VHH binders against tRNA(Ile)-lysidine synthase (tilS). Designs and how they scored, part 7

Target 1, 344 residues: tRNA(Ile)-lysidine synthase (tilS), of Thermosynechococcus vestitus (q8dih2)
Amino acid sequence: MWGIHHARLHTTLKTQQWLPLGSRILIALSGGQDSVCLTRLLLDLQPHWQWSLVAVHCDHRWRADSTANANFVQQLAQKWHLPCEVVSAPDLPKTEAAARSWRYQVFESVAKALDCTHVVTAHTQSDRAESLLLHLLRGTSPDGLATLLPSRSLGAIQLVRPLLGMTRAQTAAFCQAYGLPIWQDETNHNLEYRRNRLRLELIPYLQQHFNPNVEEALAQTAELLASDRAYFEAEVERLAPTVLREHPPALDRLRLREFPLALQRRLIQCFLRQHLKRGLNFRVIEAVRALMTTGNGSQTASLPGGQHLRVCGRWIELVRPMPPPPAPVPPDPGERSPPPSPLY

## First folded at step 1 (VHH)

Design C13 (framework vhh_lunsekimig_d3)
Fold by ESMFold2-Fast, scan of step 1:
Structure C13 (fold): chain B 344 residues (1-344), chain A 121 residues (1-121)
Amino acid sequence: as target 1 above (344 residues)
Amino acid sequence: EVQLVESGGGVVQPGGSLRLSCAASGFTFDDYALYWYRQAAGIERELIASIYSGGDTNYVDSVKGRFTISRDNSENTMYLQMNSLRAEDTGLYYCAATYGSYDEWLSYDYWGQGTLVTVSS
């Protein structure tokens, strides 16, 4: 059962320490090719790592055959002597984002209930390339391109993606080579139209006309950007207390001027994220950055929530509008103009 | 031009048999997983049978033991042998082919236009 992909994953796990010896691991098992490949690899490696493995299947109820899919997953888990929890969505998710949010809430909840320290998902190198392209085409910062990290925190547990070194073609070949049963389900095209276009049209076009290894190249770019992002996040965390004032909220513009452009933008972004729930973009960050060198009293245009930033000496202060006086009570409909007296 | 073309549909009586074919042009089946979908009037399209490049098959419970999916890579054709047909098997049958792996959101590379199967007395 030990092949090249087993050897590569084993070496990566030894080097990176993502799934420590003896850990209790929750496996997200959809029944699709990638999740079946992941589960088989981990089951084969289990004796060498002394892991406790348990699967979770999230039944979104999107698909006409969702019950059959859940039954397939439970039967496969039973055949592999793998404990499996099936969780069905109480409400049908309306968007892919809502479905994703619900899945990660389930992972965290089930992991806590079963005392799992790690959850693993079957995202591949192909998924990473696709996500980078989606973010790039949508328009984003370099941080937004650092997508699908190999390991990250998910509440109190760690989320790990062991298959990021394998393409979809490689997971397909693995499942075929090992004779693994796979559940095929119809994709919900209403929720994934852009992703489907990338998979079916754009990535094949790029492979044919630009670079046959484009998925690998894009995934490597995402990996490099993830390293850069981690460095800047650590620096911002270290520097924020020297630049950001909590009460009243403000940025120290004299200190901010001392930093390179990249750190200026990230410190401003850090400050704005603490106080704005939406509408944070490049234009807003640049408007705040412009206040670093303007005269006292200079301010931004109105930001979401009616707030603005204004220069007050050393500080760029967040200014909230004064609450307006209570709106006058609309006149009773009869007081606006009672109907004219009857002509009779 | 890449195409999947279904054939073999028609009218059969309950309990009868029918064999569907799906022929590919513009690509070869060797590395593709292949599928049969069915859509009945007023009902969502459903996956009924799958066959992988290694020959392993999967079926939904309603057709297990009655339908058999097979492939002939040398003829670049996939088949669905349908036995013991029931009125509820009536519908438009589509073939589909996917290169590479599947995840939580299965994507297909190619779809056929469908072939109509009517099971009536």
Scores: ipSAE 0.000, ipTM 0.114, lowest interface PAE 17.4, mean pLDDT 80

Design C14 (framework vhh_gocatamig_d2)
Fold by ESMFold2-Fast, scan of step 1:
Structure C14 (fold): chain B 344 residues (1-344), chain A 122 residues (1-122)
Amino acid sequence: as target 1 above (344 residues)
Amino acid sequence: EVQLVESGGGLVQPGGSLTLSCAASGFTFSDYYLAWYRQAPGKKRELVAGIYSGGSTVYMDSVKGRFTISRDNAKNSVYLQMNSLRAEDTAVYYCAREYSDDYLGYSEFDYWGQGTLVTVSS
């Protein structure tokens, strides 16, 4: 029977078009609470959307119970008449980055083999809130806070996160209400992971003392920042050819003056990202922006790599370290001082 | 300090070859996914090729069979061998490292090189 979460997801999919009618969809099924919730919702919605659904389970083989987990997932998929591919990890470094890179490679490979157009993962509103807080606590720009998009490209396929409207508490309640079996992963309680500390300690503290709806509030902030980021990226791409010159590299300072401050900064950032490894910060962007109104020949202090920017008429030009001058021509060994002038 | 430094770009005639290199420092190179992206004038950056810590690779369709990505963990370097170059391959090529200390599978590229220009023209 359809509950409120079925109805909400169905409505969202209609308005956002993240998973078009008739799509062949690969579901990342870990067996955990969130992935089981996602799979059940999609199976229940399948008749309305004419989707072809296939599950993939990534067996990392780094835990004694990993085979039992894979068997659990296969049995659940069989019960649900859902085709399921199980892929076992090669010997990888046992880091989260290596495991994640491998999982995404598997998603692309399996999707291509099965002709899937979309892969779905069970990231939730709680995951998005946790990511925002993690980035905020490290210190980052607004673009860095725009985390966990509802949809993005993953090679030739689309990666979609349909559960971004549900908290982890809601996926737990859903699984309980529908009597769904779940696999409990003990790594979710390992406080060595900073995200587990956020989840188990910080988020509960914030819910108790600041805002019971903090996960929703943070996730909404991330979504608004993601929309703003996408808008600015599209505008910068459209405007860059009118402002940026590639050879020799330069910014058109008269054109820059025509734009609002936010676009000036982002166009300068776009230009600098093409030429600087690191050190792209507020101070550097403001130093370049100051050159929009200074006299000819004005320049920035040295930037990473010994480069600087200098005003040359209409253009703010990137000045790179000069190549070494040609080797000096040795003095002529026969060269002699001129003879003394006659005295007078 | 994390650094990615590209080299090897230049001017090449159609049908020619170039090898791009990316030298990495400031992190445990062998643990990370590395990728090459490119950006043509007025276009967004697009993934060209990627290589996982275990050596598995991914390529965009238009470069399959022509480009080869490889890594040398002892030298902290990733390479892009580009063969049978076409005019449409003209772009600034960027080396990128996958971001995350995140157990939930969130990943983005948090470190980019400065880029190296590849021009394919007669």
Scores: ipSAE 0.000, ipTM 0.157, lowest interface PAE 13.4, mean pLDDT 80

Design C15 (framework vhh_h_nbbcii10_fgla)
Fold by ESMFold2-Fast, scan of step 1:
Structure C15 (fold): chain B 344 residues (1-344), chain A 129 residues (1-129)
Amino acid sequence: as target 1 above (344 residues)
Amino acid sequence: QVQLVESGGGLVQPGGSLRLSCAASGFTFSDYSSYALGWFRQAPGQGLEAVAAISGSGGSTYYADSVKGRFTISRDNSKNTLYLQMNSLRAEDTAVYYCAADTSYEGYDFWTEDAYDYWGQGTLVTVSS
């Protein structure tokens, strides 16, 4: 039976064109309620869209029951006549960041191997609200608050998040209403993970004491910030060649002064992202911006890698530490003949 | 972007009445006077059910057999609002009610849920003693 969530998703897909007719789609299927909900919706919509659907299950091997979870996913996929690839993790740091990075690498590689044009993940409106709050509480730029875009590039394929219009409560209700089996992940209740504490404690507090619709409100804020981000990214791409010098790396501080504050910060951020692997934050951007009006020779404090920015006339130049000196010439070898090779 | 927001739901006793409203933003009913608007409902554990629909001009209406004679659909283009007047309510009418717009309606078939381009968030109607 086709419910309201089928109708809404179908309408969104027609309007946004995220998953074109006839596409070959890779579905990230963890076995949890969100991914099971996503997979069921896409299977039900498949006849209308002529998609080819394939599932991928990423087995992190962090838990004793991870094999049972993979078996559950394979059995469900088999019941649904859905091809399913199971990929097991190598030894990874047991962090969310490392796991996420590995999953996206798997999505890209499996999609390429199977000629999939799109990969879909089961991120929900609740995930978007949680991510916005987490980034806000940690401190971030507006770009960081524009979290979980509905569609973005992932290498040569497109990553799509069809469930961003549904809350976690709605995906749970969907699975219950349609009698769908789900895998319960015990780590979802582990309060050592900040995201779980936010979900299980803070969001309920906010719903009770501030706004019952807080998840929707936060997700809408992220959506509005995402459109602002897209606009500024396009402007920065257009303007960067007029402000940034490649050799040696530098910012044109006279040109920077011509732009509004928001563009100044974003052009500085663009420059820094090309040269810093970490440590980019509000303080660093403001320190560089201060150099727009200081005297010749003014410089920032040391940045990661021992680098700093220094004023040289019209330019704010990136100053890198000198490479280590070349190794000393080895002492002359002794007069003794070298030992013969043990292999012929 | 287009948004539809339902209101007027709540708890009512059998035999009572409620009037649901659906306020549209991001488009005007005058711009879509030739297109269809409708109400759908979904009861707990049930599928989506079409309740009533009205053509853009207001000249044609449709009602599900279960609500015919009890519910009246209407639209006010000047207020950009769609209404559902629900009379003689029954326990079986308990559901989340959704407003929907079909901006591509061509006068043939607008009753199925997959024909509608825009959907509201829903408003709960509970009919109980």
Scores: ipSAE 0.000, ipTM 0.342, lowest interface PAE 15.1, mean pLDDT 81

Design C16 (framework vhh_7nfr_2)
Fold by ESMFold2-Fast, scan of step 1:
Structure C16 (fold): chain B 344 residues (1-344), chain A 123 residues (1-123)
Amino acid sequence: as target 1 above (344 residues)
Amino acid sequence: QVQLQESGGGLVQPGGSLRLSCAASGFTFSSYEMSWVRQAPGEGREWVSSISYSGDYTYYADSVKGRFTIARDNVKNTLYLLMDSLKSDDTAVYYCAKEGDYSYDWSDYFDYWGQGTQVTVSS
């Protein structure tokens, strides 16, 4: 029996074309509330979409009960007549980054082995709101606020997040309404994880005192920023060859002046990203932008790696660090001035 | 914004010791797990070590376990890697890396990386 969430997801999939008719789809099934909700929704919609569905469970082995969790997932998959691959982690550091990168590799590997075209994960609107808020509180560019896209490339396959239109409260209600068994992960209540603190303390505070729809509002902001990012990325790719010089690295400040402020900042960011690993911030971008209208020889303060940018005619050139100065010289050092240009 | 600046690299002989430092700014350092990652010439990136936000838990790659020690100073916003019994295979650029903000985002290993510091172990 279709409920409201089945109907909404079906309509979204028709409009957005995230999971085409007849696709072979790999479902990330952790056994938690969200992944169980996702799997049940896709199983219920399967006859309408002619999908081939297979699940993968990534066992991180972080907790003593991880084997019991894997067994729970396998039993649920059997009950639902859903093929399920269980992949156990090697000895991984107990970090979110290491676990995420390992899951990425597993998804690609399993999808390739089973000829899947798409991988789906159970990220929700609440996850998107949490990620946006976490990035905002840590400080980031607008591009960094565009978190958790509904669909993106993952190597040769497509990663899709069908639950981005549902809150965590809605996935809980769905599982309860349909009598779905779920695996409770006690780490979701550990306040030592900053995301759990946002979820259990900050977001409830914001809902009570500022905006009861804050999760939806934050997720919509992330969505709008994602579309803006895509537009500007395409424009920067098109315009960069007309503004950026590779050898020696430089920005054409006369060309830059002809673009709107937002494109100026993004073209400068594009240039800086090619030459600086990190240290990019609003202040650095604005310091470079200031060089568009300054006199010849004007320069920025030192940037990461000892580099700086200096105005040389029409160009804002990247200047590599000078060799360290030689040992102190005697009080009477020699000096060399360039000879005057011949007038003949 | 987030900035990570490594220092302390250099040329050392096999069996020598070196101390790397990473000065962090632009975020609440004491709230994030921090890592060291290295890249040898012509090789991919290799994770070396991680330390929890509190400093109570440390993790090491098998290749460095027992030789390297990761530490942090949350008052000074500084991450350290103490390297003992250095081998020629430890020659690499060492990067300071901050835990990623993309919880359950499969494509992002670390949000931010420093510029790196070169460690060369040669006789």
Scores: ipSAE 0.000, ipTM 0.177, lowest interface PAE 17.2, mean pLDDT 80

Design C17 (framework vhh_7nfr_2)
Fold by ESMFold2-Fast, scan of step 1:
Structure C17 (fold): chain B 344 residues (1-344), chain A 128 residues (1-128)
Amino acid sequence: as target 1 above (344 residues)
Amino acid sequence: QVQLQESGGGLVQPGGSLRLSCAASGFTFSSYAMSWVRQAPGEGREWVSSISGSGGSTYYADSVKGRFTIARDNVKNTLYLLMDSLKSDDTAVYYCAKDSGYETYDWYDSTEGYFDYWGQGTQVTVSS
């Protein structure tokens, strides 16, 4: 039976065109309430959209019950007549970031193998609020606060998050109302994961003492910042060829001076991302921005990789490190002092 | 600014021991998982060990389990790797790596996508 959440998602998909008619879609199915809710909604909407649906389950192999979880997912997919691929992790760092990165690599790989054009994940409005708070508390640019976009590129395919209009409470209620079996993942209660601590401790505190609708408020802020980010990304793409020189790498500091502060920072960031593999942060961007008005020959301190930027007339040029000097030649063994004269 | 500085590497005989240290600054150290990653000559990067922010959970690659111990001192903002029973196969540059701890769409700070900050590395050579 179609419910209010089916109707709302259907309307959103019509308006936003995130999952076009006839698309072959890969569904990330963990077996938890959010992914089960997502899968059921998409299966119910499938006749209206003529989608081809296939599920993928990422088995991290971190826990003794991971095989039972994979079996649960495969049995649920079989009951729903949904093809399901199970992919097991290699020996990866047992961190949230490593697990997430590996999952997205799997999504891209499996989607390419099965000719899927889109992958969908079960991120909710609650996840978006949590991510915004995590980024805010760590310190980030406005772009970092524009977290969990509804749709973005993932390599050659599109990643879409259809549940961003639903809270975790709503996905739980949906699963109960439709009698859906779910897998209880104990890692969702492990406070060593900062996201779980936010979910279980901080968000409830904020709801009780500051704003009962804090999840919605934070998610709306992320959405507004996402639209601002898209605008600036388009502007940077348009302006970069007029400011960035590729060979040798440099920034046109006279052109940079013509732009508002926000564009100056974003154009500098664009340049640095092309040439630095790590260490891109506010302080580095500000150090480069300072070179826009300094005298000829002024330079930054050494950046990650031993590189620095230096003013050469019109240009702020990237100076690459010199090859390291050759290994020292071992000193020749010296002659030993003559032994002391024997006592007689 | 986040900074990670490794020390304690060197030349050691097979079966020997070394203690690597990583001094961290520019972030709330106790809030992030930390890892050791190594790169042997001519090889790709290999994850070695991870420790949770509190130090309550530790994880090891099968190749080092039982021989290496990861530890942290959240008062001194220092990460450690205690390496026992060293083998020639342990010869590598060892990197201290900070877990990103969040979903991000900008991984230019790390080519692997797992970590957002890395140290400069410290060389460990195991030979007779």
Scores: ipSAE 0.000, ipTM 0.331, lowest interface PAE 11.0, mean pLDDT 81

Design C18 (framework vhh_lunsekimig_d3)
Fold by ESMFold2-Fast, scan of step 1:
Structure C18 (fold): chain B 344 residues (1-344), chain A 127 residues (1-127)
Amino acid sequence: as target 1 above (344 residues)
Amino acid sequence: EVQLVESGGGVVQPGGSLRLSCAASGFTFSSYALYWYRQAAGIERELIASITSGGSTNYVDSVKGRFTISRDNSENTMYLQMNSLRAEDTGLYYCATETYTSDYEWGDTYTVEYDYWGQGTLVTVSS
């Protein structure tokens, strides 16, 4: 049965062309309400789009009930006649970033094995709003606020987020209206988790006392910032070869002076991202930018890994750490260097 | 293994003082914001004090001027100095920190899905 959310998604897909007719699509199916809502919408739309659909479930194994969750997902997929791959983590991820990186590696691997051209995830408008607000509260760059694009490349495949036009309240109502079974994760209601407090307490407070459409407003801000980021990324890609030298690594400080402040910062960030594993922040970027107008030999303080940048004429060069010199050896008796004498 | 261990709780008379400590092992918390939570019987855990990596502090109104949060990054330890204790301050005190991860490569961010929590230390103020 075709409801308002089916019609809206169908229209959006026609306009944006995110999931072309006949595509083979990998659906990330966690078993939660959002992924179940996404999967049902795509299954219902499938006849109109001639898609081939397959689900993937990533079992991180960090929870005692993770096996029960995987079984729930497999049973649901079987009822829907939807092929489903379950992939278990070989080692427990240390952080959410490691878990996310592993999930996307799985998406690429499974998509390649099954000839899928697209992977879809169930991120919602509420997720976008939550992520923007949490990043804002923690203090982040504008690029960090440009969260969750509707479509982007993921290696050789395309990542798409079809539910960005729906709030979590709307996905819940959809699942209830269509009688869909969902996996109830106890951690989603545990107020000890900061994201859950924001979702269950802060966002409702903001909706009641400030703006009932706050999720939409925050998500639109993220969308605008994402567009600005894409513009700057394209400009940096175009300009980097004229400013960055690979061997030895350096920035052309005379060229940098030709650009507006925003591009100077982004070109410096581009250079630093190629050479630093961590610790790239506003202060570091500004320290490098200061070298654009200082005298020859000026340098930054030590950066992560013991690296620093130093002015060498027109170039701001990356200086890599040297191994520490060997422990001092007591000098032989004889306080002066041997007299110079040719060996010939 | 990541672990937070609170200590310093006990029984005190109204108007008394206690100093709670929270020691971290298995990770270095110098870059994290740190928190003290309180849970009274029949009441949900509430945030009572916070301290940022830069040293900025914040307190819930009921403890402001009486409690002081501090951190010692060299000892990987956080403190809560509690003065002028009242019966309403009775509860289990938890220290917490958040895992912070973000991935700017795709513009995707994941907020903390879980926090590091201590086991709690009991503070009882005689009434």
Scores: ipSAE 0.005, ipTM 0.198, lowest interface PAE 10.4, mean pLDDT 80

